# VH-VL binders against f9vpa4r286to426, part 20

Target 1, 141 residues: f9vpa4r286to426
Amino acid sequence: VIEEIKNAERVIVIGAGTSYHAGLYFSIELNRLGINSLPVIASEYYNVRSKKGDLVFAISQSGETIDVLQGIRMMRNSGAKIISLTNVIESAIARESDYKIYMRAGPEIGVAATKTFTTQLASILFILSVLKKENLKKMEK

## First folded at step 5 (VH-VL)

Design b25 (framework fv_zimberelimab)
Fold by ESMFold2-Fast, scan of step 5:
Structure b25 (fold): chain C 141 residues (1-141), chain A 123 residues (1-123), chain B 110 residues (1-110)
Amino acid sequence: as target 1 above (141 residues)
Amino acid sequence: QLQLQESGPGLVKPSETLTLTCTVSGGSISSGDYYWVWIRQPPGKGLEWIGSIYYSGSTYYNPSLKSRVTVSVDTSKNQFSLKLNSVAATDTALYYCARHYSYGEYRPYFDYWGQGTLVTVSS
Amino acid sequence: QSALTQPASVSGSPGQSITISCTGTSSDVGGYNYVSWYQQHPGKAPELMIYEVSNRPSGVSDRFSGSKSGNTASLTISGLQAEDEADYYCSSYTSSRTYVFGGGTKLTVL
C-alpha cells in the first residue's frame, strides 16, 4: 500500500465528518513529504476531476458512508486506484477498493467523537511513519 | 430530551407562499452532526421528503419541489424554516420537521420528529 | 423509481409473525445499507423503528427486526400485538443524494 502512495501522481483523500478531518491531516502531511495530495469532503466528490495515475485514499469508519462510496465509484470509473481505510471487513467500501486497510474490528461510533478520530488518526500516523522512514532512506542514498 | 415543534398558519390561499418554522429545544441546531429536515404527508397518503438544511445554510431539496422550496436556518433562535411558493390544493398536508444524521460516520435516518402541523390550501 | 414499493396492506392475528417488503433499485435499497422503517399510529407523527437495515433504536421492542436481500428490504414483526396496528413506511437514501419513502403499508391485527 506504501508503494502505491509513493508512486501516485496525486493522492485524493476522501472522507466525511471526522473522517474528513483525519484525511485533511493526512493530506497535509503527504504534501510535506513531497506527495501531491488533495483532501476532499465526501459530499463534494462530484466536483473532483480524477484520472489514471490518481490514487484515492477513502476513509470511512463504517465502510458504508454513502458519499464516500459514490465518490470512489466515480473516481474508479475515471481510472483512479482506490485504497480504503475502514473498520469493517467486507463493508461496501472495502469490497470495492483495490487495497484495504482495516483499523479495528467492532463499531466505534460515538457522536462525531474523539474515539473515532483517534482510531483513524492512529492508522494514518502509522502509514506516515513508514513513509517518513522511506523518505529518510532516500535522503541517505 | 430533544424536541421539535412546528408553527405556522393552518390555512393558505392558492398561489400564496406557505411559511413554516421549526423550533428546536433540548439540543443545538448548530451541530455538524445533523441536517434539519422538512417532510410532509397529504391526508390519507404517504410521506414525502421536502428538503434538508445544515446549520451553515447548505441545502438539499427534493427535485420535484426544488423550484418552489427554500429552507433557511436561524442559529440565534435555534430554528429552521420552510417557504413553499405558489401553493396549490395538492400542497395540503401535515408538515413535519425532523432531523437526520449528516455525512460522516452516522447514517441518514430520521430519529426525531415534530408533532406535525396541518396546512390546508383553500380559498 | 421515485418511490419504494410496499404492499398497501398486510394482516395477521395476535401472536403471529408478519413481514412487510420494501422494494427499490440498485440506486437506493440495493446500493446501500441506509434503509429505515417508521411506524405511524393514527393522528401521530412517525416513529423510527429500524435504521441502517437492521438496527433498532433504544426503546423499540425486539419483536421488530429488519433485513435486506438484493433490492428488497423487509420489516418483520413477531408475536403480533393489537398495538402494532399502524401504518409502516420504509425509507432509503439514494444515489442522487435524496430520500425516498415507500408508499406505506397498513397493518391490521385481526
Scores: ipSAE 0.013, ipTM 0.607, lowest interface PAE 8.3, mean pLDDT 83

Design b26 (framework fv_zimberelimab)
Fold by ESMFold2-Fast, scan of step 5:
Structure b26 (fold): chain C 141 residues (1-141), chain A 123 residues (1-123), chain B 110 residues (1-110)
Amino acid sequence: as target 1 above (141 residues)
Amino acid sequence: QLQLQESGPGLVKPSETLTLTCTVSGGSISSGDYYWVWIRQPPGKGLEWIGSIYYSGSTYYNPSLKSRVTVSVDTSKNQFSLKLNSVAATDTALYYCARLYSYGEYRPYFDYWGQGTLVTVSS
Amino acid sequence: QSALTQPASVSGSPGQSITISCTGTSSDVGGYNYVSWYQQHPGKAPELMIYEVSKRPSGVSDRFSGSKSGNTASLTISGLQAEDEADYYCSSYTSSSTYVFGGGTKLTVL
């Protein structure tokens, strides 16, 4: 999964609602690491031109968000590879992804409005930590 | 006004397959904000979630029932169905279809229910 | 997973407030703010009374309120009326992306 992200010509990060905002943060951080990234709100997937060399990073808590699912299908048909970040094993989005990352949504004392966003951010921060370690290795050489 | 109506046999023999259908009227099954679910209630007992389906065909099942359950959707008929294999007396229950608000963001609640249909499993 | 724990019965007089508890674990009630409550009159389907711990659907009396502390969610009915007599069920989303229900509480208005 890390090598796919590092070697992509462009990483399209697609999500809806709070997943989109988690994805926006991820996309900004990827660009800061020198990885070309485009955040896409799922309902606007049809405005995106994807091609071979693109990697789609799809964020959906349920793995069933219809605009995300339609977006990844369209982009896969255009030649893109798909990575999913979901909490549900065997969900539609996970099943149709080339690579699958499952959120570690462990039980915690709930915070009123941000449980899903917090879980997605934790997963994204972990991925970013690995990417930053790899980037440090390149800079040291 | 949205309505859900269960239909199917009231009596099934042990080891056979139970098939129930839910007909949705006053609203579309192809709504992206909802899953469609089966829930049962044995006489005098509480509610048990059986499984959920999204109109794309994606399914989620109660792990205790997963080996015996199939939920399917027919968007052209605005219906979804439950098949429960190898039934036993413990599967005797009122079976409800319901709508679940679960649009990818931890919004799980059942806002509309059918009236329920009693299924008795006996020899 | 196991069902959520509710008292089998609760009683109150007209005009009083009563509270029904629903206790789970950190993997359901304690882990998420997605507890819902359903009212079931004899021979009828369950009807949604509260969702997302404390939110009320349009058409549900403001006498019904919900709250949560740790692993226990509560349904409170104020100004108790005869028509409130029913079975009440809580439900929660779980860390396994499943749904569990409480055993149900029979409310008697005496």
Scores: ipSAE 0.005, ipTM 0.532, lowest interface PAE 11.4, mean pLDDT 82

Design b27 (framework fv_zimberelimab)
Fold by ESMFold2-Fast, scan of step 5:
Structure b27 (fold): chain C 141 residues (1-141), chain A 123 residues (1-123), chain B 110 residues (1-110)
Amino acid sequence: as target 1 above (141 residues)
Amino acid sequence: QLQLQESGPGLVKPSETLTLTCTVSGGSISSGDYYWVWIRQPPGKGLEWIGSIYYSGSTYYNPSLKSRVTVSVDTSKNQFSLKLNSVAATDTALYYCARDYSYGEYRPYFDYWGQGTLVTVSS
Amino acid sequence: QSALTQPASVSGSPGQSITISCTGTSSDVGGYNLVSWYQQHPGKAPELMIYEVSNRPSGVSDRFSGSKSGNTASLTISGLQAEDEADYYCSSYTSSSTYVFGGGTKLTVL
């Protein structure tokens, strides 16, 4: 999954509500690492033109968010690869993704939105930490 | 408490355009958490989803009706509207507006419904 | 039209339990945990009874419960009361990002 992110021509990060805000942070940090990234609020997916070479990073706690699901379908039909970050194994979004990252296995019971955001952010921070270590190794050349 | 109220003509002639408006009270159409929905029910038959709109103008339509249907939103009036073109007798139905709890990681279901308005298509 | 299959009618006596089925395909009921159930009394708008297969909105009696197995969702009403007499509709999200309803089931409390 890290190699897909590093090699993408553009990483489109799509999410709704609190997932969008986690994705916005991720997109900003990817750009700081020299990876071209576009954050997209899921309800506005129809304004995005995707193509072969694009990678879509879709964030949805439930894996069932309508706007995210419609967005990844449209973008995949245009040639993009899809990575999903979800809490629910084999959810609709996960099933329709080329690569799947799970924050936790199974459905979440009784978690507040802020706790979901924290878990999404923890996953994003881990991905960023690996990307930063790869970046440091390149500087050793 | 949230209330939805449909309004529009009770009779439309074949080939004309049906226009219905839903007025939302007790809550904001631009709250950001919800889609707003049109659903119909022909006499003695089941329910059929027509289309949904988010307050930003983003729309989703039933593919069988997509060529004839337009849903629009007016956040200043707290209203959303349905236009159905080229109506036929088969479009005779009770038309409901409803709220869809599917934005921001909420999952889709229709939690509040208007009382419905009967539209008859007849010459 | 209606894409989900429901029995046209079911009946039961006060105090008994009944179950209403809702059968679809792997592209709707079987593919997602996004099934909802609506109760419609004569002359009134539908009211949400169950969402996401088995969740009840605040204010809905615990006599109403939902479940799903494969491509079939079920609404069970226990301790039947005269006021439960109504039409019941299931609905599901689909792989085409649309909504589909069942044909409806008329419940008669005998």
Scores: ipSAE 0.013, ipTM 0.610, lowest interface PAE 8.4, mean pLDDT 84

Design b28 (framework fv_zimberelimab)
Fold by ESMFold2-Fast, scan of step 5:
Structure b28 (fold): chain C 141 residues (1-141), chain A 123 residues (1-123), chain B 110 residues (1-110)
Amino acid sequence: as target 1 above (141 residues)
Amino acid sequence: QLQLQESGPGLVKPSETLTLTCTVSGGSISSGDYYWVWIRQPPGKGLEWIGSIYYSGSTYYNPSLKSRVTVSVDTSKNQFSLKLNSVAATDTALYYCARGPSYGEYRPYFDYWGQGTLVTVSS
Amino acid sequence: QSALTQPASVSGSPGQSITISCTGTSSDVGGYNYVSWYQQHPGKAPELMIYEVSNRPSGVSDRFSGSKSGNTASLTISGLQAEDEADYYCSSYTSSSTYVFGGGTKLTVL
C-alpha cells in the first residue's frame, strides 16, 4: 500500500463527515511530504476529474457510505486505483477496492464519532510514519 | 408515497424454511440512499433485528440468526426477501420490513416500516 | 440476543412530563451518538420518534425530546396527552456493526 501511495501521480482522499476530516489531515500531510494530494468531501465526488495515475484513498468507517462508494466507482472507471480504510470486513467499499486497510474495531476503540476519528487518525499516522522514514532514507544518500 | 408491504405464509411447520417478501412501492429499491431491513416481534415481546441489505448488495445479519438467515433483493420486481431455515416455535412472530437511510456515516435508524405479517410456526 | 435496559412501565397524567431511560454499555449507547426511539400503538407498526440521540423526524411533536449522558439515553415527553399511551423502544448501533433494541416501556396515561 505504501508503494502505491509513493508512486501515485496524485492521491485523492475521499470521505464523509468525520472521515472527511481525518482525510483532510492525511491529505495535508501527504503534500508536506511532496506527494500531490486532493481532499474531497464525498458528497462532491462528481466535481473531481480523475485519470490513470491517480490513487484514491477512501475513508469510511461503515464501508457502506453511498457517496464514497459512488465516488470510488466513478474514479475507478476513469482509471484510478482504489485503497480503502474501513472498519468492516467485506463491506461494499472494501470489496470494490484494490487495496484494503481495516481499522482495529473493538468495544474500547471503534466506539464514538470522536473515538472513530482517533482510530482513523491512528491508521493515518502509521502510514505517514512509514512514508517519512522512506523520505529520510532518500535524504541520507 | 412510499409503501412497504410484507407477504408470505401465515403458517409454517417446524423444520421447514420460511420465505417472506417485502414489496416496495412509491420509491425505488435501487436508490443508493437507503438500505432495507427485516425486524421481528414475537407475541408480547420486544423488537429483534434480523438483518439488513444495502444498495451495494452487502448483507448484515444478527449473529444469533446468522446460520439460518439470508436476505436478498430483486431489483427487477422492486422487492427484497427473507429466508429463514429450520424454523421452530420460537420463530413465531410478527415480521416487519423497514427502510434505513445510508447517506453519510452510520445512519442506523429505520424511518419507514411495513404493517407487519404474522407468522405462526406450528405442526 | 443482547438488549438495552428500559423500565417495564412508566405512568403520568395529562399535562405532566415523563422520562424513559435506556441503558447500555460503552459498546453501544455510550459509544455512539446513534440512539433512536420508536413508538408502537397496539396493533400498529413502530414509528420513528427520535433519531441520532436528539433529532426529530418531520411531523413529530416537539413535546418529544431525546438526550444521552454516559451509557444512558433518555426520551422525555412533555405536556403528556392521552394519545401518547403506547410502548416505547430504544435502539442503538453497536461496535459489532449490529443493532440492539431495548426491552420496551409501556407508557400509561392515567
Scores: ipSAE 0.128, ipTM 0.710, lowest interface PAE 4.2, mean pLDDT 85

Design b29 (framework fv_zimberelimab)
Fold by ESMFold2-Fast, scan of step 5:
Structure b29 (fold): chain C 141 residues (1-141), chain A 123 residues (1-123), chain B 110 residues (1-110)
Amino acid sequence: as target 1 above (141 residues)
Amino acid sequence: QLQLQESGPGLVKPSETLTLTCTVSGGSISSGSYYWVWIRQPPGKGLEWIGSIYYSGSTYYNPSLKSRVTVSVDTSKNQFSLKLNSVAATDTALYYCARGRSYGEYRPYFDYWGQGTLVTVSS
Amino acid sequence: QSALTQPASVSGSPGQSITISCTGTSSDVGGYNYVSWYQQHPGKAPELMIYEVSNRPSGVSDRFSGSKSGNTASLTISGLQAEDEADYYCSSYTSSSTYVFGGGTKLTVL
């Protein structure tokens, strides 16, 4: 997953609602690491022109978010590779992704948006920590 | 025009398995934009969500029924089905199939309903 | 049993307005903007009247409106007509990623 992110010409981060905000944070941090990234609100997927060399990072707690699913289908048809971050094994989004990351979000409790965002951020922060560690090692050499 | 039609037995004996099928016409179950849902209504009582399925096979169940319920989809027949194990008199209800529509995360509302089929559990 | 509380019955005369309440908790009605309302005439399947608290499907009269304050959602029907006589059910998404319904309200147009 890390190598795919590092080698992508552009990382398109797509999500809806709270997942979009987690994705926005991820995209901003990727750009700070020198990785070209574009955050996309899932409902506006049709405004995105994707191509071979692009990597789509799709965030959906249920793995069934309709606009995310349609977005990844459109972008894969244009040559992009798909990574999914979902909570549901064999969900539609996970099944149609080249790489799958399963987050540990359980059923929503209390404020749903807060729990979902926190769990998605934990996964994103882990990915970012690995990327930052590799970037630091490169600067040392 | 999209139509949903339930089919199955009108009478089931206690401890048996209830099997219902919903046939979708006027639209594709595999379109990818919708969830396919079972909801029931005991006579004179309110509605109870049983479970939902996406055409990929991903399922969501009411925890109170999860140990007894299985929802499945057959995209080649444009159908989805409910199996409810170990039925009791309290499972007597009108059973509806419905289409769930969602914007964003899975939080659907139910925009098309079948006519409902009455299932009586008795000896 | 129903998870959301609705009055068992409400009544009004033609031309009047009535409101049906649907009360839950911060784990359902209060926690999300995912409340829908269904109308059920005797012997018929439920029909969607309102979704996502206040949105009206195409073909539903603008006499029907939805709102929410705290843990209580409300369906308001203005300009009551005889054909509005039906059972009304509210539904909400929950923090357990499930759906619950209210017990239903019988509307009588006198």
Scores: ipSAE 0.006, ipTM 0.551, lowest interface PAE 10.8, mean pLDDT 83

Design b3 (framework fv_zimberelimab)
Fold by ESMFold2-Fast, scan of step 5:
Structure b3 (fold): chain C 141 residues (1-141), chain A 123 residues (1-123), chain B 110 residues (1-110)
Amino acid sequence: as target 1 above (141 residues)
Amino acid sequence: QLQLQESGPGLVKPSETLTLTCTVSGGSISSGDYYWVWIRQPPGKGLEWIGSIYYSGSTYYNPSLKSRVTVSVDTSKNQFSLKLNSVAATDTALYYCARGYHYGEYRPYFDYWGQGTLVTVSS
Amino acid sequence: QSALTQPASVSGSPGQSITISCTGTSSDVGGYNYVSWYQQHPGKAPELMIYEVSNRPSGVSDRFSGSKSGNTASLTISGLQAEDEADYYCSSWTSSSTYVFGGGTKLTVL
């Protein structure tokens, strides 16, 4: 999943409500790392022009957020690859994603949390930590 | 106080299109915190979900009805509507509109319901 | 038949506790924490009693409680009262992105 993020021409981060705000934070941090990123409010998915080379990072705790699901379907049809961050294994969004990150599944991807935002933010911070470490290695070369 | 009120014809002929409207009062249909739902109940039988719509136009439909159903929103009138094509006697039911919760996440439960409107399919 | 299995009827006396079961599969009740319970009095619209397995909406008596074990969800009504007599429907989200109801249970308070 890290390699897909590093090599994307653009990372489109899509979510609704609290998930959108977690995604907005992620998108801002990706841009700070030199990775082109566009945050998208799920209800406005139809305004997005996606293409091959784009990577969609879809955030939905339930994996069933209606506008997120329709957004990823539209963007997948335009050639984008889909990564999902969800809490429910085999949810619609997870099932239709090329890569799947589960916040509740195992100790490898996050810390236990009751609040949606906190759980999503923990996973995002982990991904960002790996990306930042990779940046430091490149500077050594 | 939120109120939902169904309206439409009480009688529809077989093969015609049923059109029902839900009028929302005391709340905005354009709120991103909610989505809007149609459910039906044939006389003496259980509940069947028809479909759900968000104000943006995004929908979920019951697969058994998907080929015949369209749900739409009219934000200017604070209404949403159901069109059911090619009706048959088996479509005779009480039709309810309802509200679903979408604050931060899609929440599949319905917290407010209209009183229901009876639709009879008969010639 | 209904997607979720409920007993057709259940009965109890005032002051007793009763439990209504709702059995599905790992693709609905077992796979998600999105089980809801609705109460329907004769001639009236359904009213939400429990959502997301065990949460009560504001205004719903704490005599009503929900739980889930594996593929079976349960609604328990304690301190049974005459006004609890109604039809009760469970519901769940599914892995097919659909909303399904149980067949309903008629509660009689005798």
Scores: ipSAE 0.031, ipTM 0.664, lowest interface PAE 7.0, mean pLDDT 85

Design b30 (framework fv_zimberelimab)
Fold by ESMFold2-Fast, scan of step 5:
Structure b30 (fold): chain C 141 residues (1-141), chain A 123 residues (1-123), chain B 110 residues (1-110)
Amino acid sequence: as target 1 above (141 residues)
Amino acid sequence: QLQLQESGPGLVKPSETLTLTCTVSGGSISSGDYYWVWIRQPPGKGLEWIGSIYYSGSTYYNPSLKSRVTVSVDTSKNQFSLKLNSVAATDTALYYCARGGSYGEYRPYFDYWGQGTLVTVSS
Amino acid sequence: QSALTQPASVSGSPGQSITISCTGTSSDVGGYNYVSWYQQHPGKAPELMIYEVSNRPSGVSDRFSGSKSGNTASLTISGLQAEDEADYYCSSYTTSSTYVFGGGTKLTVL
C-alpha cells in the first residue's frame, strides 16, 4: 500500500463529512512529501478527471458512504487504482477497493463525529509516519 | 425539530406517472450528510424501500423498481421528490418520506418519517 | 436477495418479555451491523425503536433491546404494556447497497 502511494502519479483523497477533513489533512501532508495529491469532497466526485496512474485513497468509517462508493466506481472506470480506509471488513467500499486498510475503532455511535475523526486521523498519521521514514531512508545510503 | 411532509395526488390512473414531493422543515437537506428516502406500504402489507438520495444527486434504488423510479432533490426548496412511471394497481400504497443516514457516514436506518400519503391507482 | 423472515405474530401478557426474530443471510443481517427495528401502530407512520442492531434513539424505553447472532437479529421487549401492541418490522442493509424489510410481526398483548 505504501509503494502504491509513493509510485502514484497523483493521489486523489476522497471522503465525506469528517472523513473529508481527515482526507484534506492527509492530502496536504502528501503534497508536503512531494506526492501530488488532490483532496475531493465526495459529493463533488463527478468534477474530477481521473486516469491510469492515479491512485484514489477513499476514506469512509462505515465503508458504505454512497458518494464515496460512486466516486471510486467512476474513477476505477477511468483507470485509477483504489485504496480504502474503512472500519468495516467487507463493506461495499472495501469490497470494491484494490487495497484495503482497516481502522481499529470501537463501536460506532452515529452522532459522535469526533471519535470517527480521531480514529481516521490516527490511521492517516501512521501511514504518513511510514512514508516519512521511507523518504528519509532514501538519503541514508 | 426536523419534520417531513409528503404531498401529491391521492389518485393516479394506470399507466400514468406518480409524482410525490417531501418538504423538509427544521433542518437542511444539504447538511449533516443524511440520505433522503422514499418507503411505501400497500394497505395491510409490509414496508418496501423505494430509493434514497444524497443532496448531491447520488441515488440508490430498489432493484424491483429501478426501471420505473426516479428520486430527485431540490436543495433550494429543501425538498426531494419521487417519480414512479407506468403505475399499476399494485403501486397503491401509503408513501412515506424519511431521513436515513447520519453525520459523515451512510447509516442505513430511518430516524424521521413523514406521516405518509395514500396513493390509489385506479381508473 | 429474499426479504427478511419474521414470525407473523407473537403474543404476551402485561409484564412478560417477548422476542421477535429477524432472519436473513450473510449478504444482509449476517454481513453488517446495520439492523433497525420499527414499531407501527394502526394508522400511524413507523417509528424507529432500534438502530445498528442494539442502539436506542433518545426517548425509546429501555424495555426495548436488540441483539444479533449470525444471520438472525432479535428485538426483545420486556415488561410488556398494552401500548406495545403494534406491528414490528426489521430492516437491514445489503451487499447490493439496498434495503430489505422483514414481513412484519403483529404483537398482541393479551
Scores: ipSAE 0.029, ipTM 0.632, lowest interface PAE 7.0, mean pLDDT 84

Design b31 (framework fv_zimberelimab)
Fold by ESMFold2-Fast, scan of step 5:
Structure b31 (fold): chain C 141 residues (1-141), chain A 122 residues (1-122), chain B 110 residues (1-110)
Amino acid sequence: as target 1 above (141 residues)
Amino acid sequence: QLQLQESGPGLVKPSETLTLTCTVSGGSISSGDYYWVWIRQPPGKGLEWIGSIYYSGSTYYNPSLKSRVTVSVDTSKNQFSLKLNSVAATDTALYYCARGSYGEYRPYFDYWGQGTLVTVSS
Amino acid sequence: QSALTQPASVSGSPGQSITISCTGTSSDVGGYNYVSWYQQHPGKAPELMIYEVSNRPSGVSDRFSGSKSGNTASLTISGLQAEDEADYYCSSYTSSSTYVFGGGTKLTVL
């Protein structure tokens, strides 16, 4: 999943509600790492023109959000690859994604206090930590 | 005004299949981030979630009922339905249909039908 | 199937406050902020009173409030009135994208 993100011409991050805000944070951090990224509110997916070389990072807690599902279908038909970040195994969005990441509560986040945003943010922070380590290795050699 | 209305038989014989339909009016079952739910309540007892269906056709069932339950959606009629196989006296209950909101915003049941009583008896 | 633990009954006098608890596990009440509460009068369908732990739908009295600590959610009714006499059910989303209800609490207004 990391290599797909690093090698994408553009990473389109799509989500609704709280997932969109987690995605917005992810997109901003990707741009800071030199990865071209576009955050998209799921209900406005039809405004996006995707193509081969694009990677769609779809965030949906339930994996059933209709606008996200329609968005990834449209973008896949335009040549994009799809990564999903969901909490539900076998959900519609997960089934239709090329790569699947399932959200998990970690020791760093108290399960009793876990919200959708904090669960999504933990997953995103982990991905970003790996990308940043790869960036540091690049500077070594 | 969104309204949900259950319909089906009031009496079903043991071992037969119970079929209930929920008609949605004042809104579309294919619009927005909603899912559609069946919940039951045996006389004098609490609520039990039966299953949910999304516009996509994805279904989620109560594990205790999964082997006997099918929920389906008919977007052309703005309806969704419950089929419960091999009914027994313990399936006697008020059956409600409801609208659910999912995930990270509004994961709750905000509109309910009036409920329909189903008695399993010979 | 009801998986959440509620007291079977609770009682109070008009004007008092009462609290109903709803205890689950880290895979439902403790894992998410997706607890809802429903009020059911005899012969009526359940009505949503609280969603997402502490939010009230339009039209629900501010005498009703919700909270959560660890694996336990609570519904508090202040300024208790005769019309509050009903059964109360909690519900939570789970890690398997299912829903569970509490066993229900009968509130008696003395």
Scores: ipSAE 0.028, ipTM 0.625, lowest interface PAE 7.5, mean pLDDT 83

Design b32 (framework fv_zimberelimab)
Fold by ESMFold2-Fast, scan of step 5:
Structure b32 (fold): chain C 141 residues (1-141), chain A 124 residues (1-124), chain B 110 residues (1-110)
Amino acid sequence: as target 1 above (141 residues)
Amino acid sequence: QLQLQESGPGLVKPSETLTLTCTVSGGSISSGDYYWVWIRQPPGKGLEWIGSIYYSGSTYYNPSLKSRVTVSVDTSKNQFSLKLNSVAATDTALYYCARGPYSYGEYRPYFDYWGQGTLVTVSS
Amino acid sequence: QSALTQPASVSGSPGQSITISCTGTSSDVGGYNYVSWYQQHPGKAPELMIYEVSNRPSGVSDRFSGSKSGNTASLTISGLQAEDEADYYCSSYTSSSTYVFGGGTKLTVL
């Protein structure tokens, strides 16, 4: 999934609420690495024009966030590839994604926003660490 | 105090369009913490979800009704509305507007507040 | 269209406990922790009694409890009272990102 991120013309990071804030951080860090990235609030997905060459990175704790699901469907129909970061195996978002990354959070019932954000951020930091090492390797040759 | 009030015709003729409005008072439709819902109940039957709307304009519809239904929001009037096209006798039901929570970036799939309901009869 | 399965009726005496079942599939009740229960008195709107399997809204008596095992969710009412006589509906989120309701159960208190 690292090669897909590195080779994308643009990485669209979509999420809602707490997931959007984790995605915003990810998008900022991708731009710092020279990867063109656009953060998108899921409820405003219909304002985004996507095409072949775009990669959508969808963040949803439950894998069932309706605006994220609608957004990835629209963008996939426009030619984009979809990567999902979710906690639930075989959730709607995961099932409809080309690539799937699963985070391991506790039960959804009574889940605090702080713990959800921390789990999402840990996954993002891991992805960023691999991208940074790949970038460093290229410079050293 | 939050109140949801349905309004619209009590009688509609077959093939016409049913229009219902839900007026929200004591709370804001523009709140990011909630989404707004239409649910119906035919006489002697159970509940059926029709569709949901978030103040941004995002809508989600029951697939069995999607070709005939439109839900819209008017934030200036603090209202949301249902249009159901080409009605038939099988559309006779009590129509409820309701509210669902939006939290932690998720549409929480339950309805915590309901209007009193309005009866719509489809007949000639 | 495809509704969750509930018994048409249940009955009990004051002070007893009763349980109402709600059976679906792995694509709804079994797949998610998003089961809610609604109480409907004649001529009134439904009222939320339980959400997300086992949580109670403020103001709902602790005599009402919810649980789930596999594809079956249950609503249990302990210390049954005359005012509990009503129709009860379960609801679940689905893998199609929709909502389905059960057919409803009429509770009679003898």
Scores: ipSAE 0.006, ipTM 0.596, lowest interface PAE 10.1, mean pLDDT 83

